# VH-VL binders against NAD kinase (nadK): the designs that were tried, part 24

Target 1, 268 residues: NAD kinase (nadK), of Syntrophomonas wolfei subsp. wolfei (q0aze0)
Amino acid sequence: MKIILVNNRFKENTEKKAQEIAGQLSALNVEVIIDNGLDEPYAGTVDFIMVLGGDGTMLRAARRYGQRAIPVLGVNMGTVGFLSNIEINELAEYLPLILREEYSLEARMMLEVAVFQQQSLLTRVFCLNELLLRSNSPRMLSFALEISGQKLEPYRGDGLIVSTTTGSTAYSLSAGGPIADPQLDAFIVTPVASHIINKRPLVVSPEREISLHLLEEREAIIGIDGQIKMDFGAENRVLIKRAPHPLLMVNLKAKPFFTSIDRSLQRQ

## First folded at step 1 (VH-VL)

Design p13 (framework fv_patritumab)
Fold by ESMFold2-Fast, scan of step 1:
Structure p13 (fold): chain C 268 residues (1-268), chain A 123 residues (1-123), chain B 113 residues (1-113)
Amino acid sequence: as target 1 above (268 residues)
Amino acid sequence: QVQLQQWGAGLLKPSETLSLTCAVYGGSFSGYYWSWIRQPPGKGLEWIGEIYHSGSTNYNPSLKSRVTISVETSKNQFSLKLSSVTAADTAVYYCARGYSGYDLPYYYGMDVWGRGTLVTVSS
Amino acid sequence: DIEMTQSPDSLAVSLGERATINCRSSQSVLYSSNNKNYLAWYQQNPGQPPKLLIYWASTRESGVPDRFSGSGSGTDFTLTISSLQAEDVAVYYCQQYYSTPRTFGQGTKVEIK
């Protein structure tokens, strides 16, 4: 068995804890690769991915490894979030189940984002939560949204979010988008501070293709999961589709989504 | 422990093109913004531009007509070309890494810097 | 462009005393959707490249001593050195990364009295 341990280099003592867990796994004849985010994703075959950290670390793991159809377990290191399944102090209890492959998998859709300069592909990335188009200055954007070739009336405002259902509780929620059952596959298209009356969030089929481009010369950015920033100008176009493979999340312990989100909203 | 090593010609005549290269050692080139910053003698810092590992660039508008930043991912290198130099381009030039944080939206600051290359433009 | 203005231009502080540097942006660098301030602080010792001290206005970079702290939001930011040490003699720069071009303050020179 070969396991990748994904950790966050910016969290206190996380590297030390990752090394400790790697030593424990090696003693059980498990081959361990540590991914602290500094190097390119491990290119070899692996059987399991263990993510040590909060939701942000899971988002990075999903972008790096989510398309490989490998089980991914979120292990919380202190920050309460939606994407972890067990706590670090529970790992010893669940480790025998992990090694015997005695767990269920939950599929979470991902986005495929392709950014073009004119007609040339600049980059292709995958993400678990969302793509954000926003102004890189205080000036409003004017931009075009197409859904499967259907051209909508122009948007004017601060930007737009294209989210997965998993991302419905992230930036999309803050911008007024709906809370979606993560077991559903759908795109949620949420405008950010639209200056056009009655621009509402849209919930569309995951089989749709969404494209965005600027209608005026402006400095804008494309943000991916809040962690990757790319320049976006009038010569650029972005194409968003459902990624070929969902993220396969390990379920060792039941997590009641609806009661969890309800409690979170009452705190706000 | 990531290190940036930079090199290039330090003496130029007016109208020539400045060419500097920065090489990344001890870490991944992918997933980061790679930046050039300059500092004229006795003055503050001026951002020249940045390049994402995919080749997407942002340039300082005051330099945009003269600046090209390019990347060579196979060698973990990125380069600066500044055309039509004048005495006003005399400065120490730094390369630096802007990191995409895992738990943070977008990249933050510049956490790793090259040692700097002094470029003097004189006839 | 976002203009960054620091005050004072220079500051003389006795060893062990508090040093305070202010930075003002010409427009807000707070992104309302994530409540993050896109502001960093750098230290530049003589003859060396800048070193990142603080990012997100108040988050201390790994390896930076506890005596350094950042505060503020929107347009007004402060870097505080709670007990100045000899190695803190340097020029300090604030920088916004809210928009391009990325812009720096003019710098504040910190000296021992």
Scores: ipSAE 0.000, ipTM 0.430, lowest interface PAE 12.0, mean pLDDT 85

Design p15 (from p1 with heavy chain D98G L99D D102G S104G G105T Y106L D107Y A108P I111P; framework fv_patritumab)
Fold by ESMFold2-Fast, scan of step 1:
Structure p15 (fold): chain C 268 residues (1-268), chain A 122 residues (1-122), chain B 113 residues (1-113)
Amino acid sequence: as target 1 above (268 residues)
Amino acid sequence: QVQLQQWGAGLLKPSETLSLTCAVYGGSFSGYYWSWIRQPPGKGLEWIGEIYHSGSTNYNPSLKSRVTISVETSKNQFSLKLSSVTAADTAVYYCARGDYYGSGTLYPFDPWGRGTLVTVSS
Amino acid sequence: DIEMTQSPDSLAVSLGERATINCRSSQSVLYSSNNKNYLAWYQQNPGQPPKLLIYWASTRESGVPDRFSGSGSGTDFTLTISSLQAEDVAVYYCQQYYSTPRTFGQGTKVEIK
């Protein structure tokens, strides 16, 4: 068995804890690769990915490894989040089930994001939560949104979010988007501070292709899961569609989505 | 034009690790995905996996746990390691150039290396 | 995984006559953002690596004779050799490059009758 341990080098005590867990797994005849985010993703084949940290670490793991169709387990190390399944102090209890492959998997759709300059592909990335188009200056953006070739009336405002249902509780929620059942496959298209009256969030089929481009030259950025930032200008176009593979999230412990969201919102 | 030269050990015993290298001459190494494809004698083509010059890989799930593809960008080379070989791994192994991201479209395999016959026998 | 199925497995055609090979994918290989089918055809002569003939379902590779043509879209594709020559005796493979793992058809052996 070979496992990748994904941790955040800049988070207190995560490196030491990752080494401890690696030692425990090695004692059980498991080969361990540690990914602390500093190096390129591990190039070899693995059987399982264990993410040690909060939602941010899980988003990085999903971007790096999510398209490989390998089970990914989120292990929370302090900050309560939506993408972890067990707590670090529960790992010893669940480890025998992990090694025997006695768990269920939840498939979570991902976005495929392709950024073009004219006809040239500049970059292609995958993400679990969302793509954010936003202004990088005090000036509003003017931009075009097309859904499966259907051109909508121009948008004017601070930007737009294209989110998965998993991402419905992230930036889309802050911008006024709906909370979506993560068992649904859908894109959620949420305007950010639209100047045009009646621009509302849209929930569309995951078979749809979404494209965005600027109608006026502005300083704008494309953000991916809050972790990748790319300049975006009038010469650029972004195409968003369903990624070929969903992220396969390990479910060892029932986590009540709706009551967790309700409690999180009450604390704000 | 662009040429792929491949080399490595052609005769292996069961349980050994297959190691092959492919070198790119006459063109750009960066910006492309580089693939390994195999063909058992008298049979069809099977894609093994691919690597981008940054080290990002995609592998055929049927070869899970046995395949590693690595890149050495400074030498314009990429390599295949296949562990725990059996007689079923006897095949001609080809390296080939795949997608180029600067084109804005995906491309099939072209050019191909000449192939390396790997025989696994006791 | 996208499965590629070719028909027939073998084909014997008289010199100068038309040869047709069919390829079916288990799901669409049409990339809607650029309206291209990510489907290729290869020719493999005995003892040689495969040679690219057709890509994007219908675009001939540079140096490939006009007698070779590709057609189809979505899931159904055809390679046509309009007037078979002796040098065309080979095994032909279709391949999708829409998704990983990249997959090939089982091959069609073309022989002169």
Scores: ipSAE 0.000, ipTM 0.374, lowest interface PAE 18.2, mean pLDDT 85

Design p16 (from p1 with heavy chain D98G L99I Y100T Y101I D102F S103G G105D Y106T D107H A108Y F109M I111V; framework fv_patritumab)
Fold by ESMFold2-Fast, scan of step 1:
Structure p16 (fold): chain C 268 residues (1-268), chain A 122 residues (1-122), chain B 113 residues (1-113)
Amino acid sequence: as target 1 above (268 residues)
Amino acid sequence: QVQLQQWGAGLLKPSETLSLTCAVYGGSFSGYYWSWIRQPPGKGLEWIGEIYHSGSTNYNPSLKSRVTISVETSKNQFSLKLSSVTAADTAVYYCARGITIFGSDTHYMDVWGRGTLVTVSS
Amino acid sequence: DIEMTQSPDSLAVSLGERATINCRSSQSVLYSSNNKNYLAWYQQNPGQPPKLLIYWASTRESGVPDRFSGSGSGTDFTLTISSLQAEDVAVYYCQQYYSTPRTFGQGTKVEIK
């Protein structure tokens, strides 16, 4: 069995903890690859991915490995969040179940984001939460949104979020989007500070293709999961589709999403 | 355009706790690291620590026992507490936004607050 | 910790002439897989916060004049101001963001001769 341990090299003691866990797994005849984000993603085949950290570390793991259809387990290291399943102090208890493959999988949709300059593909990335188009200046953006070739009336405002259902509790929520069951597949399209008062969030089939481009030259940025930033001008177009593979999240114990989010919103 | 507004106590006595707050206007709070950096009079820059919008923190090891950075996402602000201050903590304190690129947890600071002068004296 | 050392500590250059500031890291800040140097340069005018000039060792931040350029790789980096203007009188800092803690050079003060 081969396992990738993904950790956050910026969090104190996570490198040492990852080494300790790797040693324990090696003693059980498990081959371990440590991924701290510095090297290229491991290119070989693996059986399981264990993410040590908070939601940010899980988002990075999803971008690096989510399209490989490999089970991914989030292990909480003391940060608050929604994407972990067990706590680090529970890991020893659950290891026998992991090694025996005695767990269920929850599929979470991902976005495929392709950014073009005219006819040329500049970049193609995957993400778990969202793409954000935003102004990088005090000026409002004027931009076009197309859904499966259907051209909507122009948008004017600070930007737009195209989110997965998993991302419904991230940027989209802050911009007034709905809370969605993360087990559903849908795009959530949420305007950011729209000048048109009747522009509402849209819930769109994941089979649709979403296209965005600027109608006027403005300083704008595309953000992906809050971790990748790129300049976006009138010569650029972005195409958003459902990614070919969902992220396969490991369930070792029940995680009560709705009661958890309800409690979080009341107490912050 | 993103603006950082910072405020807090300017004059402290030794052993007190420094408390500074930084509020983010004109842009998204989510998806960035938010940092504190200080500069003693006539000296260079020293990184204190950073916090991701979700609450995950990294601290300078030399200050870790005394420093706490926290977020208040509902108000788009983050705060620095530095306990048991001494004259060596006299400095201008800056808050700053950390930009991540290429799916990396690495970042540089592109937007800075104006700074708050903190003087520790009897 | 990665230590950052700048040279010189201070530099006096005539208006319109080239200014060169060096920065050395105690460990490489080059990530071989993406061929990026995790190195930034900041300008600090008296009484003001630092302002980002250069990131990834050589990428100029939007709005920064073309006279500023960054070069170097691994452990040795240079900030060049091709034609010094009066507004460039400032202290310049290099910073690595390859690892935590983030560390800055001690600063280089640029003055007009």
Scores: ipSAE 0.000, ipTM 0.384, lowest interface PAE 19.3, mean pLDDT 86

Design p17 (framework fv_patritumab)
Fold by ESMFold2-Fast, scan of step 1:
Structure p17 (fold): chain C 268 residues (1-268), chain A 122 residues (1-122), chain B 113 residues (1-113)
Amino acid sequence: as target 1 above (268 residues)
Amino acid sequence: QVQLQQWGAGLLKPSETLSLTCAVYGGSFSDYYWSWIRQPPGKGLEWIGEIDHSGSTNYNPSLKSRVTISVETSKNQFSLKLSSVTAADTAVYYCAREYDFWSGYEDAFDIWGRGTLVTVSS
Amino acid sequence: DIEMTQSPDSLAVSLGERATINCRSSQSVLYSSDNKNYLAWYQQNPGQPPKLLIYWASTRESGVPDRFSGSGSGTDFTLTISSLQAEDVAVYYCQQYYDTPYTFGQGTKVEIK
């Protein structure tokens, strides 16, 4: 068995913990590759991906490996989040189940984001939470939103979020979007500080294609999962659709999504 | 473990063009913006500009007419050219990674090159 | 452009005592849409590149000792070193990354009294 351990170099002690876990797995005849985010994604075949950290580390793992149809387990290292399934102090308890492949998988849809300049593809990326279109200055954007060939009235505001249901508790929530059951597949389209009072979040079929472009010459940026930043100008267009493969998340124990989000909102 | 290695000519005469290159080792190149920042001796920091893997740039307006930042994505390298230099351009020049400004944990300029001292004198 | 002003320009503090550095932006660096302050603090030792200490005004970078803390919102920010150690003798810079061009404060030199 070959396992990738994904960790976040910016979290205190995660590199040391990753080395400790790698040693324990090696003692069980498991080959371990450590991915701390610094190198390009491991190109070889692997059987399992273990993510050591919080939601940010899981988002990076999903972007790097989510399209490969490999089971991904989130192991929480002490950060509050929604994408981990077990805590680090529970890993020893669950490790025999992992090695025997005695777990269920939950499929989480991902976004495929393609950025064009005119008709030329500039880049294609995948993400688990969302694409954010945002002004690169305090000034508002004017932009066009098209959903499956249907042209909406122009938007004016700070930007727009196109989110998965997994991303409903991330930036979309902060912008006033709905909390979505992560077992549902849908796009959530949430305006960011809209100048137009009646622009509301939309929940649309994951089979739809979403297109965005600017209506004015203004500096804007596209953000992916809060981790990638790209310039976006009036000559650019972005196309968002469901990614070919969902992220396969490992379930070793039931996670109480609704009580977790309820407690999180009470803290805020 | 991610390392930024920088090089280029350190001594210039007024009116010449400064050319510096930064190479990224041990990490993803395409997921980040890459910046040049300078620091005159005994003075503060001045941001010059940024570039991503596709060649999209933003420049400091005070330097825009003289600055070109370019990228060689196949080599994980980006370069700075500053034309028509004067003594005021004497500084240590740093390349830096603009990491993940959207997530709450990893942001700002988190990885820096060692710096290259550029002296402009007659 | 957003102007960043630090105070004081230099600060002499006894070992073990508190050091406080202030930073003011000419306009708010609080982005209403994500409710984050786009402000960072750096430490620079002689002959070295700057090292990131704090981002989002108050979030400490991994590996940075907990005696360093950031506070403030909007236009007024503070970096606090609760108990100065010998290794903390350095120049400290605030930076806004709210809008381009990104701008830095002029720096505050911290010395042992």
Scores: ipSAE 0.000, ipTM 0.444, lowest interface PAE 12.6, mean pLDDT 85

Design p19 (framework fv_patritumab)
Fold by ESMFold2-Fast, scan of step 1:
Structure p19 (fold): chain C 268 residues (1-268), chain A 122 residues (1-122), chain B 113 residues (1-113)
Amino acid sequence: as target 1 above (268 residues)
Amino acid sequence: QVQLQQWGAGLLKPSETLSLTCAVYGGSFSDYYWSWIRQPPGKGLEWIGEIDHSGSTNYNPSLKSRVTISVETSKNQFSLKLSSVTAADTAVYYCARGYYDSSEDYWYFDLWGRGTLVTVSS
Amino acid sequence: DIEMTQSPDSLAVSLGERATINCRSSQSVLYSSDNKNYLAWYQQNPGQPPKLLIYWASTRESGVPDRFSGSGSGTDFTLTISSLQAEDVAVYYCQQYYDTPYTFGQGTKVEIK
């Protein structure tokens, strides 16, 4: 069995814990690869991915490995989030189940984001939560939104979010989007501070293609999962579609999504 | 009534940095964008840049490399710095209020400071 | 950048007569989504800062006399002063706020004939 341990390179505590876990797994004859984010993703075949950290570390792991159809387990190291399944203090209890492959998998859709400049592909990335288009200046953006070739009336405002159902509780929620069952496959399109009063969040089929471009010269940014930032200008366009493979999340412990979100919202 | 008071250096040598401050009295500061606009003697108006209460700025591209606008929200003040001045920067400099609201956007200038004449020799 | 051009550069009009000032933008300042023209007019008396007269091409600012009116759409705009008064001797500027940088016309000086 070969396992990748993904940790947070900016946190000495997680690096130390990753080394401890790697030692324990090696003693059980498991081959371990440590990924702390500094290098390219490990290119070889692996059986399992263990993510040590919070939701941010999980988002990074999903971008690096989510398209490989490999089981990914989120192990929480302190910050409570929606993407971890067990706590670090529970790992010893669940490790035998991991090694015997005695767990269930939950498929989570991902986005494929392609950014173009004058018909040339600049970059292609995958993400678990969302793409954010936003203004990088006090001026509102004017931009075009197309859904499967259908051109909507121009948008005007601070930006737009295109989210997965998993991302419905991230930036989309803050912008007024709906809370979605993460087991559903759908895009959620949420305007950010739209000047046009009648622009509402849209929930559309995950088979749709979504295209965005600016209608005038503005300083704008494309944000991916709140972690990657790219300049976006009038000569750019972005194409968003469902990624070929979902992220396969490991369930060792029942995690009641609706009860958890309900309690979280009561504390605002 | 809302009043803008501005002050700063009036005479500069080439290569020096222009520094001007504008203070807002008698009205809301956080609901507006605040601009600097200049006018060379006998010439038209040129917009320099704007800032809001959170420090978000937007600059005229022709001046962007030399301009910094900053804000002191607790004092209802915003300031202009223009580096590496030349004789071409000789002008009356105005601070002005640009109206901006989340429900309705307006970027015309409805309130202006008195102006500060800045002279750069040569 | 959007270039603003005014005509004429100077204008002499008799008291009580109509004054007309034109402003042209190098590209449309009409936004199709809200159908508004992002165009303002200012009056500047000697030694004073500019004063807002008109915004959205035709909306008169509060306190501005009704002899001032704005018209036009897209790229061609007009400021009209009916029955010119002595206090209307000033330089008038158009401004687009459709895009940054905000740009102004070169100005039109209005004098009594």
Scores: ipSAE 0.000, ipTM 0.397, lowest interface PAE 16.4, mean pLDDT 85

Design p2 (framework fv_patritumab)
Fold by ESMFold2-Fast, scan of step 1:
Structure p2 (fold): chain C 268 residues (1-268), chain A 124 residues (1-124), chain B 113 residues (1-113)
Amino acid sequence: as target 1 above (268 residues)
Amino acid sequence: QVQLQQWGAGLLKPSETLSLTCAVYGGSFSDYYWSWIRQPPGKGLEWIGEIDHSGSTNYNPSLKSRVTISVETSKNQFSLKLSSVTAADTAVYYCARDEGYYDSSGYYEYFDYWGRGTLVTVSS
Amino acid sequence: DIEMTQSPDSLAVSLGERATINCRSSQSVLYSSDNKNYLAWYQQNPGQPPKLLIYWASTRESGVPDRFSGSGSGTDFTLTISSLQAEDVAVYYCQQYYDTPYTFGQGTKVEIK
């Protein structure tokens, strides 16, 4: 068996714990690759991915490895997030189940985002939560939204979010989007501070293709999962569709989504 | 399981425009770039250009001024037009699927499925 | 543009014997960040389109017989056919996909001795 341990090296306790866990797994004849985020993703074949950290570390793991259809387990090392399944102090208890492949998998849809400079592809990335288009200046954006070739009336405002159902509790929620069951596959299209027209969030089929471009010369940015930032101008176009593979999340113990989100909203 | 079927007129006179079409069956059309590649009789392969479902194109700089690739996404078809043909454009023309690797700096592809080829002869 | 050069232009090999084809790129096609070589190999039988054999310099395409293998790194690459069969009589092409435009070698013709 070969496992990738994904951690954040800028947190000394997670780096030390990753080395400790790698030693334990090696003693069980498991080959371990450590991905601390500084280097390119491991290119070889692996059987399992273990993410040590919070939701941010899981988002990075999903972008790097989510399209490989490999089980991914979130192991929490601090404040509980939405994407972790077990706590670090529970790992030793669950390792035998992991090694025997005695667990269930939950599929979470991902986005495929392609950014073009006129007709040239600049980048193609995958993400678990969302793409954010927003103004990089005090001026409102004017932009076009097309859904499967259908041209909507122009948008005017600070921007737009295209989210997965997993991302419904991230930036989309802050912008007034709905809370979605992560078992549901859908795009959630949420306007950011629409000033001219009261555009409402849209929930659309994951089979739809979404395109965005600016109608006026403005300074804007594209944000991916809150971790990648790219300049976006009038010569740019972005295409968004469902990624070919969902992220396969490992469930070793019950994590009830609705009671978890309910408690989070009460504490805000 | 993916199949590419291509067609178009094969005999042209100098200065005319070459027009070829490729239709994709099976698999996903929208998840890939689709390329045109040519091969003069008895010679090697030359990449012409690529297109995706949205109409985004990249062309070989050596042919850029004469080449147009277009797409009909509703029919899963893409087409090549090459203007101002000469005898040097005599070749078998293939359509192909692009497969490979993407990162923030670019798009890097090899070709995993190919059409049967269409012989185009330019004769004076 | 990256130029691809193959050697030899043609070779004759007896059935069951090993065939070796070389490919050189004018500049490295090894990407330092992922340690991958952006190099593919194709087989073209007479009257047919090219068929993908190898990608990432050494990864065999599904359905391709085990007798085909790729090796090399940077600027020097090799395609090996460990035990030549009659159906392997073809022209073989290498291709770089490190940079656009994508470029191919001139081809190596493999024939039975």
Scores: ipSAE 0.000, ipTM 0.380, lowest interface PAE 16.8, mean pLDDT 84

Design p20 (framework fv_patritumab)
Fold by ESMFold2-Fast, scan of step 1:
Parts: structure tokens; sequence; C-alpha cells
Structure p20 (fold): chain C 268 residues (1-268), chain A 121 residues (1-121), chain B 113 residues (1-113)
């Protein structure tokens, strides 16, 4: 058995804990690879991915490994979040179940984002929460949105978010998008401060293709899960599709999504 | 050349809705944004919001919950509605042309004469 | 919001003398992609609407006398009247249009000494 331990390199206790867990797993004849974010993703075959950290660390793990159809377990290290399943002080209790593969999996859709310069593919990335298109200045952006070949009237505003249902509680929520059950598969298209009164969030089939390009020569960026930022100009086009594989999230402990989001919203 | 004519109610009671209209003559309507600005007596200028011919709006966040700007492109007119007025909304209200060259849409090159709106309180 | 602060609040200048008004933005209004400063200056004579004097920090509007000039970049801007005339008694406002809401300075009142 080979396991990747993903942690946050900037937190001393998570690196130390990752080393401790790696030692324990090695004693049980499990091969361990530590990914602290400094190096490229591990290229070899693995059986399981354990993420030690908060939601941000899980988003990084999903981007790096989510398309490999490998079970991913979120282990919370302190801050309450939506993407972890168990707490670090519960790991010893659940470790035997992990090693015996006695757990269920929840599939979470991901986005495939392809950025083109004219007809040339510049990059392809995957994400769990969302793509954000926005100006690199606070000035309004003018852009075209196309859904499965249907050209919508131009958008004008601060930008646009294309989100998964998992991402519905992230940036899309703050921009006025709906809260979606993460077990549903859908794209949520949420305008950011649109200048057109009738532009509303759209919930569309995950089988749709979404295309964006600028109508004016403006300096813009596209952001992926808040972790990757790419320049986006009028010569560029982005194509967004359902990723080939969902992220396979390990479920060892029931997590009450709706009561968690309800509690979070009341604190705002 | 471009001329902006504005009109609307000059006296309001608290809680009423302010309604002003601006008509544009002599120039291109669809190539520009059109703004509303106000100035309380003896005070400075406050930008309220802007609209283009397609109905695309941008509002000052401090007024967003109360303000609506609308457009009638066939008449080259745009209008301001401000709900739930109080004495603090007493001001001269100006309409103005906002340049719509893509990198110059925020400066105001032609202004209406202004409408004094007094909210009794 | 971008906050605009002018100095001084009032200025008394003799006819024919130089008047200088300063404007400071809370963040840069220089856009790196076009290298333009998104800043305008307006003159408001008593009882009249504001009139555009300067845009892009230093470009004089058509019909504005050449005694008016704008300078500065980034966060610090200046409006200069090289030789004050009687009709220049007014309140002057700077405005940023880098971001919405568009914001104005508090105004500088120019009076004859």
Amino acid sequence: as target 1 above (268 residues)
Amino acid sequence: QVQLQQWGAGLLKPSETLSLTCAVYGGSFSDYYWSWIRQPPGKGLEWIGEIDHSGSTNYNPSLKSRVTISVETSKNQFSLKLSSVTAADTAVYYCARDTYEYDSSGYLDYWGRGTLVTVSS
Amino acid sequence: DIEMTQSPDSLAVSLGERATINCRSSQSVLYSSDNKNYLAWYQQNPGQPPKLLIYWASTRESGVPDRFSGSGSGTDFTLTISSLQAEDVAVYYCQQYYDTPYTFGQGTKVEIK
C-alpha cells in the first residue's frame, strides 16, 4: 500500500505530524510519500491520499491528484471546514479502517479548465470549487459567455464565477449564488457585480460546455480555487467542462452539510 | 452639441420615492454611460450610479439598496428612483454624460443644470 | 472605496497669481496596462453644475483656458491655475474613475485675496 500525505509546509506542527504519521504507517509496511506543496506532484501510482490541513490544503490536493480516481481523506488540523471528514485526534481510531479499505466514497464533480490563445491550448487545469474571471483592476470587464454554443447577451461587470456544487458555499455564495447540495452535479454560473440588472446566477447541466472571452482589450485574470492565477486577455478564450473524473472523498464519519452551512450563515 | 435636460419633483416627504428624469439631445446616446450625481447644500459631490443604453447599471454601494436607474433608449432618457428618502437626501441632483470609450468611462464631460430636491423633515 | 483627499480646503490668491490645489488618492489610480491615471478635475462656479477641466490627470478639456494644467501620477495629483482670473473663483474637485464607486475629493474653495 502506498499513501500520499499532503500537508501545509508553512505550519510547523503539520510537517511534524506528517512525519509522525509517516513513521507509524511505515511501521505497518505502508509506503509513504509526503507532499508539502514545495515540489511537483508525485507522479507514481498510489492507493490513498491523506490530506492534513484545512479546506485550502484539500483544494490543492484535489487540483494535484483529484483526476487519478484515488480515495482522498481530509483530516482537519484545527480550523473548522467543509472538506475535511475527521479530526487529527481521531486518526488513530480510524486508521485500521483506512488500511482495511473499510470506508465509503463520495464523488464530487470537478471542473476542467482549458485556456486557449486563439486555437492553441496554453494550459489545462482542474479544480474542485470554481473558476473566477475578473479584471486585474477594479474597473468593469466586458465579456462574452457561451453555453453549449448558445451565445448570451454580453456581460458587463466585475467578472463571472463558474462553480461546482462543492464550490457553491465558497466564492459563488459571496457573489450571490445559490447554496447547492454538493452531492448534485451542476455548474453554477454567478455574475460578480453585474452592471445588467437581469443577469442572475444560472444552474446548468454538468454536461454543458461553458466558454468565456473578453469583448474589450482589458487586463483580466482567471483564478482557480483561489490558488492559481493566470493572465487573461482579449486574445484568450477559456473553455470549462466537467472533468473526466470526480474527486473521490473518503467518508469515515457522517458530516451534516446542511446544519454546518446553516450555522455558518447565522454567524455572518 | 450635447444638452441634458432634467426634471422631477422638487419637494418630498420622508419615506417617499424620489423620481428624476434626464433627456439627452444633440449627441449619440448609445455610445456613453449616463450618471447621476448629487450635492447636498454646502457639501461636496457624491456619485450615485450610472447606466448605459442596454440597461447595464453600476451603483454606489452606500445607496444600492435604495437606488434604481433605468433607461428608455427610444427616447434617449434615463431616470433615477431613490426610495425611502430622509432629510439626508436633500441635495441638488445632476445628470451627466460619462464617456464610454472603453478606457475613459468614468469622467463626466457634460452636465445637466441640476434639480434641487428638498425632503421636509 | 478609493478615498480622495484635497488640500487645502480653501485658498485665497491675488488676481494674476498662481493657485495650486493638491489631491491624494488612498490607492494608486494609475493603470499599468495603459499607463493612464484615472483622475479628473472639475470647476464649480456658484449656482452652476460642475464643469470638466482636466481628465487623464493632465489632458485639458476642449475650451478650457491654457492657464489650467494638471500633473501627478499614482496617488498624488495637482491642479495648477497659472494666473488666477476673476471667473476662476469657484470650488474645485478631483475625481477618480479607476474604480466604482467613483469618488470625489471634498473640494477646494478658491477665492480672491
Scores: ipSAE 0.000, ipTM 0.381, lowest interface PAE 11.8, mean pLDDT 86

